# VHH binders against Probable 3',5'-cyclic phosphodiesterase pde-3 (pde-3), part 23

Target 1, 352 residues: Probable 3',5'-cyclic phosphodiesterase pde-3 (pde-3), of Caenorhabditis elegans (q8i0p7r281to632)
Amino acid sequence: RYDTRELDTDPDLAETAVWSFPIFQMSRKHPQTILSRLTYNIFQQAELFRIFKVSPIKFFNFFHALEKGYWEIPYHNRIHAADVLHGCYYLSAHPVRSTFLTPKTPDSVLTPPHPHHQHSSIMSQLSTLELMALFTAAAMHDYDHPGRTNAFLVQVEDKKAILYNDRSVLENHHAAESWKLLNKPENHFIENLDPAEMKRFRYLVLEYILATDLKQHFEIIMTFTERLTEIDVQVETDRLLIGKLLIKMADINSPTKPYGLHRQWTDRICEEFYEQGDDERRRGLPITPYMDRGDAQVAKLQDSFIAHVVSPLATAMNECGLLPILPGLDTSELIINMEHNHRKWKEQIELE
Short names: E, the ipSAE of ESMFold2; O, the ipSAE of OpenDDE; V2, 0.75 times the mean of E and O plus 0.25 times the DockQ between their complexes.

## First folded at step 12 (VHH; framework vhh_rezetamig_d1)

Design q3 (from m3 with G37S; at its last fold request DockQ between E and O 0.92; V2 from the best seeds 0.86)
Fold by OpenDDE, fold request of step 13:
Structure q3 (fold): chain B 352 residues (1-352), chain A 123 residues (1-123)
Amino acid sequence: as target 1 above (352 residues)
Amino acid sequence: QLQLQESGPGLVKPSETLSLTCTVSGGSIRSTDYYWSWIRQPPGKGLEWIGDIYYSGQTYYNPSLENRVTISVDTSKNQFSLKLSSVTAADTAVYYCAREWIDTEGWPHFDYRGQGTLVTVSS
């Protein structure tokens, strides 16, 4: 099924260090294996196969089974999972302003990094186990997603909503079902972890997946902001918090991508929302805002999403120096793209 | 194999509306990976992108034509259509429908295209 020689020479995988990663191009070439292929590349780059003696067979068994468990729906599919995984890798691997490692000066926060300053990466500050947990959680975080919101599942008294008592229904489902999959003997690629490592790994994976619930979005940002002056990467709880920010940013990263990628993600999520709206209509329920196919408001949806969800997190991360700034730039590519895309939507609203 | 076929009148009077339909066969328009595009080539000129549509109905138009162009999709018929209003002699061209993929920067690329249909604007 897999040829590691071919994977090691895949031209798309050679671009994992670029924020504009051609995720859809790769998906068109590898519609059934994009997630497992990308995960392999990232695990190799982080030397996780060597460090944790990961069986390639069990690795591919798990991640292929995982990607097969994603539904063929417009947005919350294996491509989205791969995109979130890539986001976590990119944000962790690139050098960032070491605001937590050096004495904070007012000027250091507001000035772009000096080209001669050597910055450290978040990856270099996390343990290898924490990294493996983050990447694995990214791949898992939307496993078996039905293409409906938590609110919808609660409204229709879905069996998952009942099982999880209407609390983070999807996130609990994703975490529980993907972990069951991982625990199958043929998929258990973490078999060489000791009991303490296994326990810690599970804890981290669960924390990361549950952190993707948007109900916790502002609470997590607030917690981070309140601790900003005291954040210490030597403290485990602070590393966990940083990891949560990374996966959250990756999960909502569409507006921070170049327009071509952002456009495609926007069209996909809107279609998925319309499908929910259609379902609500069939059931005689009120149609959720922005999910009515007959009253499309794409620009307003994106304006609101960027202004109230993406921008607060991106800005918080940028101000503390957690967003990478590439050589030759004064601002993070994420911020540049977000501002550009947001402006385009605002212009569209003015035309409507 | 995916095939696209343009259909519509080959002659349109000035100030009238040009109307074309593209019929897709060998594949579904309900594709999450692709867009459906209209392109034209005036005599002696290069290809010009007119616009595209996602199967959900979201449209994107060339800014130079935006005020005159309407693209629609009928997923039940596996068709999408072009309307170009207030035509002039400058709109005389071979019109193509195509399957389109978008690169990271948002530029359109075409992997399948119809044979094209000549539309002449004349009184």
Scores: ipSAE 0.924, ipTM 0.968, lowest interface PAE 0.5, mean pLDDT 95
Fold by ESMFold2, fold request of step 13:
Structure q3 (fold): chain B 352 residues (1-352), chain A 123 residues (1-123)
Amino acid sequence: as target 1 above (352 residues)
Amino acid sequence: QLQLQESGPGLVKPSETLSLTCTVSGGSIRSTDYYWSWIRQPPGKGLEWIGDIYYSGQTYYNPSLENRVTISVDTSKNQFSLKLSSVTAADTAVYYCAREWIDTEGWPHFDYRGQGTLVTVSS
């Protein structure tokens, strides 16, 4: 049983708006409840209980059921879900330097609104329904993940691959199963949304979860960069696009974290990959590249991931001012950490 | 309760290989949350981290020792091992195995350690 008074004063949660939040230390203290505890804290910080009249009982019923449904596997577990949720909160909560986040209004006709002194957070520009959908989607986004890739599931003709016709197999599975869990009456913490809000909330949650399929990664980045000069925060689809950038950055955040966090996520994803490779060997299938525990290629995998996946997104967000910048720094700590971690991997490759 | 126990020879000749095994009981070495470490304390000196291993087999070593150190894990026996090659009198120390967690910056912290075993390098 949860005690909301204890959670409201928990000193371990006092630093949730810090990029280096010690997620693994927190998870060791609360191994079965890390996701529900963090979601509660974030919902309180965003005033979502008050605004949407959320029942704490149904809230905890849902998020605890959700975290129990994550598997005990090295990477795609409830800690990862909590980590992505934390990333979405951090990225939305801090003032950012982008000028396109201010609403265009008649009051700004004489001068540009908020010229070079603009310091709005993304959270202040999204609706509260959009925020609740983003944070809920982050918690849901890998629900019931089996520790196998979409390609593996397609290759072995898994029932999920057949059901979803080989397209975004896992992401559709996460969305469908977590939504079924939410719809149980004892879990239905969104019961007080009116029908229009409910339809909108569902649409947003599905869009955020499906955006985490890396098959859509570059399309989302290109759509954003091509539209950048026309972005209008009063346009619903532009706010949705910004939210997609947040959950995507949070989902692949590890190279942008301090080394101690990056190392732990790397060791975990590699072991999960090796478990798939072992399964492939047992089935007489070719072992997927990077998944053979007898031929570890960690540095090459990480170099490629950073160069081709993480850096394009992080750089695009940084160049348009969407990443928080700590006082005294010229750029985001995400960029600083990513460049540091990338250099370490490149140096390791050169020694090989 | 988790227990760690070092085992291996207490006397090693110069230029030979020091070999120790740590047996883990009361818990599984296949832990996603922790690393398994070797540390040592030479006479009259502080603790020195030698290296650690994740249960996948991935190792990390103290740069000053990395050319001579091999740490390995055998999950079927719930054990991990240390080999330190080409030993000299400077390698005389009390050797401990430990369970390690890593902070956000990458520093090791030890919440369980063995009682230690003295290894003397002498002719």
Scores: ipSAE 0.748, ipTM 0.907, lowest interface PAE 1.3, mean pLDDT 91
ESMFold2, look of step 12: ipSAE 0.745; ipTM 0.907
ESMFold2 (binder alone), look of step 12: mean pLDDT 88; pTM 0.885
OpenDDE, look of step 12: ipSAE 0.894; ipTM 0.953
ESMFold2, fold request of step 13: ipSAE 0.633, 0.609; ipTM 0.872, 0.865
ESMFold2 (binder alone), fold request of step 13: mean pLDDT 89, 89, 89; pTM 0.897, 0.897, 0.897
OpenDDE, fold request of step 13: ipSAE 0.920, 0.922; ipTM 0.967, 0.968

Design q4 (from m3 with Q58R W107F; at its last look DockQ between E and O 0.97; V2 from the best seeds 0.85)
Fold by ESMFold2, look of step 12:
Structure q4 (fold): chain B 352 residues (1-352), chain A 123 residues (1-123)
Amino acid sequence: as target 1 above (352 residues)
Amino acid sequence: QLQLQESGPGLVKPSETLSLTCTVSGGSIRSTDYYWGWIRQPPGKGLEWIGDIYYSGRTYYNPSLENRVTISVDTSKNQFSLKLSSVTAADTAVYYCAREWIDTEGFPHFDYRGQGTLVTVSS
């Protein structure tokens, strides 16, 4: 049971628009309801309940059932789902300096617009249906994750790998199982969408979830980079591409967070990796690199992850002005944090 | 209810290694949400953070002590340990083990703490 009046006035949720949102402190206070509480707050901030006439009862039925289906594993749990949702909200809600976004405010004598003084948010350029799909997909994106990689599932011939023909195995699984959960009548908070909206919403949710497969990482970045001079926010496929960048950045966000958050995410993913390595050892399989708890290579893993995965995406987004920049800074706090954390890992490698 | 209990010798000779063990009861040391830390309080002084450990074995140490400190965890015994090498009289203190949560900036906060054990460094 949820009291919407309590949620509407919760002071801990008032800071959702801060990159350093204290997700772990919040989750310790509400360990079984962090995802549903955060999703409610974000839907309220984006006015999605009003616009789409969303039943709060069916909303909470769905999102609470969704968060219960996340496993009690170190990293791919309901806290990660909530963290990615927060990242999507933060990145979409703040004004950004990108030149291909249209200004929100009209011309005014009191505050005449100039190109250097005009900033729009990504949220203001997406449709409200696209926003609801993005936030819903973020909450769903790792549903029923077992704490094993796609490569592991393929190697052991898991039934999910067989079903999806080795292609985006987990991401297809997350999408399929969370959609089945949504379609239960008691959970169907999108019941008031018309048929065209329903078809579009499903399409968007599937595209966002599937984009989180890291196998597509560089292709998505390359597609965006090649289209930069042609991007038109009036074109639905270009808005979809921008939304994919948001959920991908949110999904791999921890190196761009302040150190206290980054160290906790790192310790969690490493333990989950070691659990896979232990499973590989029990099965007589070769232990996957970085997953041997007896040969911890955390700094090397993080250096490689930042250099080859996180930095290419974050830098591409920053250079075209898609990342928020706080007053007094010459670049995004995401870049500043990433460079700080990356430096710490490289220094640790030199000591080893 | 979660309880932490320090154990180990109360007297250590200078230049030797101080060794303490913390036994966790009423809960599991395999906690994804928390870290396990050591703090100390020299006579008449404030608390000093020594370091902590995640149950995977990953450690974080106070820079002023890091060349002398080793923290370890044994999840099968639900215990974690402190070793401080090359001790001097300055290491005389009450030593506490604690459960920590970490804030967004990386500072530890303690929500469960042992009763403490006095360790005296003397010849």
Scores: ipSAE 0.699, ipTM 0.893, lowest interface PAE 1.5, mean pLDDT 91
Fold by OpenDDE, look of step 12:
Structure q4 (fold): chain B 352 residues (1-352), chain A 123 residues (1-123)
Amino acid sequence: as target 1 above (352 residues)
Amino acid sequence: QLQLQESGPGLVKPSETLSLTCTVSGGSIRSTDYYWGWIRQPPGKGLEWIGDIYYSGRTYYNPSLENRVTISVDTSKNQFSLKLSSVTAADTAVYYCAREWIDTEGFPHFDYRGQGTLVTVSS
């Protein structure tokens, strides 16, 4: 089913180190295998196959089964999962200027990071198990997504909402179902982990997936900002917090992408919202704001989303030096793109 | 195989509205991966992008034509249409409908295109 030699020489996968990764072009070329192919590449780059003696057969069995379990819906599909995985890889693999990634020496606290100093990557500070958990969680985080919000599922008393007591309904569903899939003997690519590693792996995967619930968005940001001066990468809970920030940023990264990618993600998410609106209408429910196909307010939606969700997280991460800055730039590409895209939406609002 | 076909009048009077329809066959306009666009080629000139539409109805127009262009989609008929108002001799061109994909920078690329239809603006 998979030719690893072909994957190892795929020129498209060589571009995984760029933020402007052409995710949609990759999807058009590999509509059924984009997630498994990208995951393979990232696992290889992080040497996870070697370190954890991962069976390639079980690996591909799992991730192919996983990507097949994503619905053919406009936004929360396997392309989105691949994009979030890519985001986690990019944000973790590139050097960052964050001061808490360096051992706290009395002298290091007083010296502002010099732009010419070789900065370390987040990846270099996380354990290999933590990395494997992060990347796996990224691939899993929206598994079997129905294209409806938690609020909708709760409102209509969906079986999932009842099962999980109206709490992080989708995130619990994604985590539980994807884990069941992983536990199938043919998919169990983590079989060579010792019992302690297995427990830790599961714990991390669950924490990362649950962290993608937007209801926890501000709480996680606040926790991070409050601990900023005390963050120690030698502390497991702090590493977990950093990992949560990465997957959260990756999950909402669309406004931080170049315009062509942002445009396409915007159109996809709006269509999925309109489908929910249509469902609400059919059921005689109030239509959720911005989900009425007959009253499209795309610019206002994006303005609000960027201002109140994306920008707070991106800014917090940028201020503490967790966002990569490419050589020759003074600002993170994420920030540059976000500001540009946000400005365009504001201009559109003024014209409307 | 995906096919696109333009239809509409080949002659339009100055100041009137040019109206064309593109019929898509061999595939659905309800595609999440593509946009549906109009391009034109005036005699002796290069291709000019007019605009495109997503199957949700979201439109994108060339700024130079934005005030005169309206693109619409009818997913039930698997069609999308172009209206260009206040036409002049400068709008004489072969008009093409196309399936578009967008690159990372936002530029349109075309993988399928109709045969084109000549529209002449003349009194």
Scores: ipSAE 0.914, ipTM 0.964, lowest interface PAE 0.5, mean pLDDT 95
ESMFold2 (binder alone), look of step 12: mean pLDDT 88; pTM 0.876

Design q5 (from m3 with H109Y; at its last look DockQ between E and O 0.90; V2 from the best seeds 0.00; counts 0 for: pae O 7.3 > 2)
Fold by OpenDDE, look of step 12:
Structure q5 (fold): chain B 352 residues (1-352), chain A 123 residues (1-123)
Amino acid sequence: as target 1 above (352 residues)
Amino acid sequence: QLQLQESGPGLVKPSETLSLTCTVSGGSIRSTDYYWGWIRQPPGKGLEWIGDIYYSGQTYYNPSLENRVTISVDTSKNQFSLKLSSVTAADTAVYYCAREWIDTEGWPYFDYRGQGTLVTVSS
């Protein structure tokens, strides 16, 4: 099923270091294995196979089973999971200018970062276990997604909503079901972790997945902003917070991508929303805003999403130096793309 | 194998509306991976992108033609259509329907297209 020799020499996987990773092209080449292939590459780059003595057999068993459990729906599919995983890797692996990554010395507070200072990566500041948890959580975070919102599931009294008491229904579902999958003997690629590591790994994976609930979006940003002056990467809770920011940013990264990718993701999410709208209509429920295919408002949807959800997080991360900046640029590619894409949507609104 | 076929009149009078239909066979137009587009090639000129549509109905048009172009999709018939209003001699071209995908920079690539149909604008 998998040839690691081929994976190790795949030139397409070498492109994982760029933000504009051609995720859809990769998906077309590997429609059933994009997530497991990308995860393998990232684990290899982070030396997680070696460090944790990960069985390749169990690894591929798990992640292939995981990606097969993603539905063939427009947006919340294995391609999205792979994109979020890629985002987490990119954001963690590249050097950033954040002052949090340097020990606070009295001198560091007084001296503006010298442009010649070698910036460290977030990856270098997280433990290998934290990294493995982050990447695994990214792959898991939307497992078995039905293409409906939490609000919809609650409204129709879905079994999942009842089970999880209308609280972060999807995120709890994703976490619980993917973990059950992981615990199968043939999928248990973490078998060589000690009991303490296993507990910590589970804790981190759950925290990261639950952090993707948009209901917690502003709270997490506020927590980060309030702690900005006190953030210390030597503190476990602060590292967790940083990891949450990464997976959140990755999960909503579409507007920060080049136009071509952003356009494709936009079309996919709209279609999934319209499918929910159709379902609501069939059930005699009010149609959720922006989910009526008969009254498409794509530009307004994206304008609102960028202005109120993506921009606040991206800006907060950028201001504290957590977003990578490519050599020769003064601004993060994420910010450049976001501003460009947002402007395009605003222009479209003006024409409507 | 996926096949696309253009259909419509080959002659249109000035100021009238050009109408073409593309019939897709060997695959479903209801794909999340592709767009369905129209391109044309005037005599002695290069290919020009007219516009495209996602199976959801979301359209994208060439700005130079946006005010005159309407593209629609019928998923039940596995078809999509082009309307170009207020035609002039400048709209004489071979018209192609195509399946396309967009790269990371927003450029369209076409992996399948029809044989093309000549539309002449003449009085």
Scores: ipSAE 0.015, ipTM 0.344, lowest interface PAE 7.3, mean pLDDT 92
Fold by ESMFold2, look of step 12:
Structure q5 (fold): chain B 352 residues (1-352), chain A 123 residues (1-123)
Amino acid sequence: as target 1 above (352 residues)
Amino acid sequence: QLQLQESGPGLVKPSETLSLTCTVSGGSIRSTDYYWGWIRQPPGKGLEWIGDIYYSGQTYYNPSLENRVTISVDTSKNQFSLKLSSVTAADTAVYYCAREWIDTEGWPYFDYRGQGTLVTVSS
C-alpha cells in the first residue's frame, strides 16, 4: 500500500538532483521501501506514468516485490539498487558539456558557457522508452544477489552457475528472475506498451543489466572510445552505448561520492567479501584475495579498484564531457571526490 | 531499547595500557547502518572523538591518537573495546562508548551514549 500524496511532497526525495543524496539516512527512515519510493519519484520526474499510462497499483506491486527480493546482506541489497538508480537519474538529468549533445550555433561558440542555456542533458537525447528501461534496469540489476561472486559460484558449482554455463552467472540470474517477477499479472506495469515497444523495452533492460558484468567493463570503454568521433545520438546503438556507460558509472559510483558515503559503501562491500572468505575457509577452499577478515587489506583493495576500474571509466566520461559539472567548477564533482578519496587510501597504505 | 555500558579500571599507571569494554544491550552490534565509537572528556575540556569500528572490524581513529589506540569488536558477546597504550596524565578523562552514524563529510553523530566512566592516570 502506498500514499502518492506523501511521496509527491517528501522533502527528502526533493534532493535527488544532488550527487551526495543521503541514501543511508533515507534508507534508515524507510528501510523496506527506499527502492520503490525512489523509483516512483524518478518515474514522476521523467513523466513515465503519464507517457506510458503506468498503473500506480501495478507499479508499486512490482517494485515492492522487487525490493523484498533483495537479500539482507551488507552491500548487494535494496539500498545499493536504489543508489544505482539515483546515479542513473543524476547522470542523465543534468546538463553535460559533450559536443555531440551540444548545439553548434554561433551564439554557443561566441558566448561563455552557461549551465542553463548552452548544454543539454543525456536524458533529453534518449527516448522516454529508453529512459524507462534504464531506470527499471537499474532497480533490477542485482535482484536476488546472494552476496557471492561469479567466480565463487562457478567454483562451488552453484545451481545458477550450472544453469548459465558459468557465463555472467549473476547478471543472467538478476535479469531472468526480475523479468519473471515483472511478468506476473499483478506486477505488469508495462502492460500498456504496444508489442514493438514491449520487445524493445525487454531488449534494453537485458542489455543494461548485462552491461553491469565487470567482465565487459573494458570492452565497453574501448568500444565507446573507438567510436567517440563517430557518435551520433540519432543512432539507437550509440544511445544504447551511452546508457551502458551511465548504468556502469552508477554501479561503481562509491569512490566518486563524498568521503562519508564512500566510507559506508567500502565497509559494506568489505564485510560481504569477508562473509565469502569465511565460507571459503569453512569449505577448505583458498580464500579469495581481499576476503580474509583476519588479514584486512581495505586500502589496497580500494586503491586497486579506483586505479584500475573506476578511474578509467570516470576519466573517459569526463574527458568527452559526459559527466555533469556544477556551476563554477572546471571539472565534475565525481572526479574531485574520486581524487580526494584515492589520495586518502594511498595515505592509509603508507601508514600500513 | 538500546543501551550502552562502559566497564573497566578507573585507575591506570603512567606508561601502561588503558582498557575499556562497552556492552551493548537492547540491540545488536551487527548493524550495517552504524559505527561503534569511543569518546572522552578530559577535565575542563570538551568532548574528543577517539575512534570507531564497524562490526566487520574496520577501524577509524583520531589522527592525534592513532598510533596508541586499538578498537575491537566481539560480536558473539555484543561488545566492543578500547585499548589506549602508553598513557600519561593527559589521558585522564571520562570515557564514553557510543553508537554513531557518519555524515557525508565524515563527521560522527552519536544517538546513544553510555553513562561514562572516569579513568585517572596517576603516578
Scores: ipSAE 0.346, ipTM 0.750, lowest interface PAE 3.8, mean pLDDT 89
ESMFold2 (binder alone), look of step 12: mean pLDDT 84; pTM 0.854

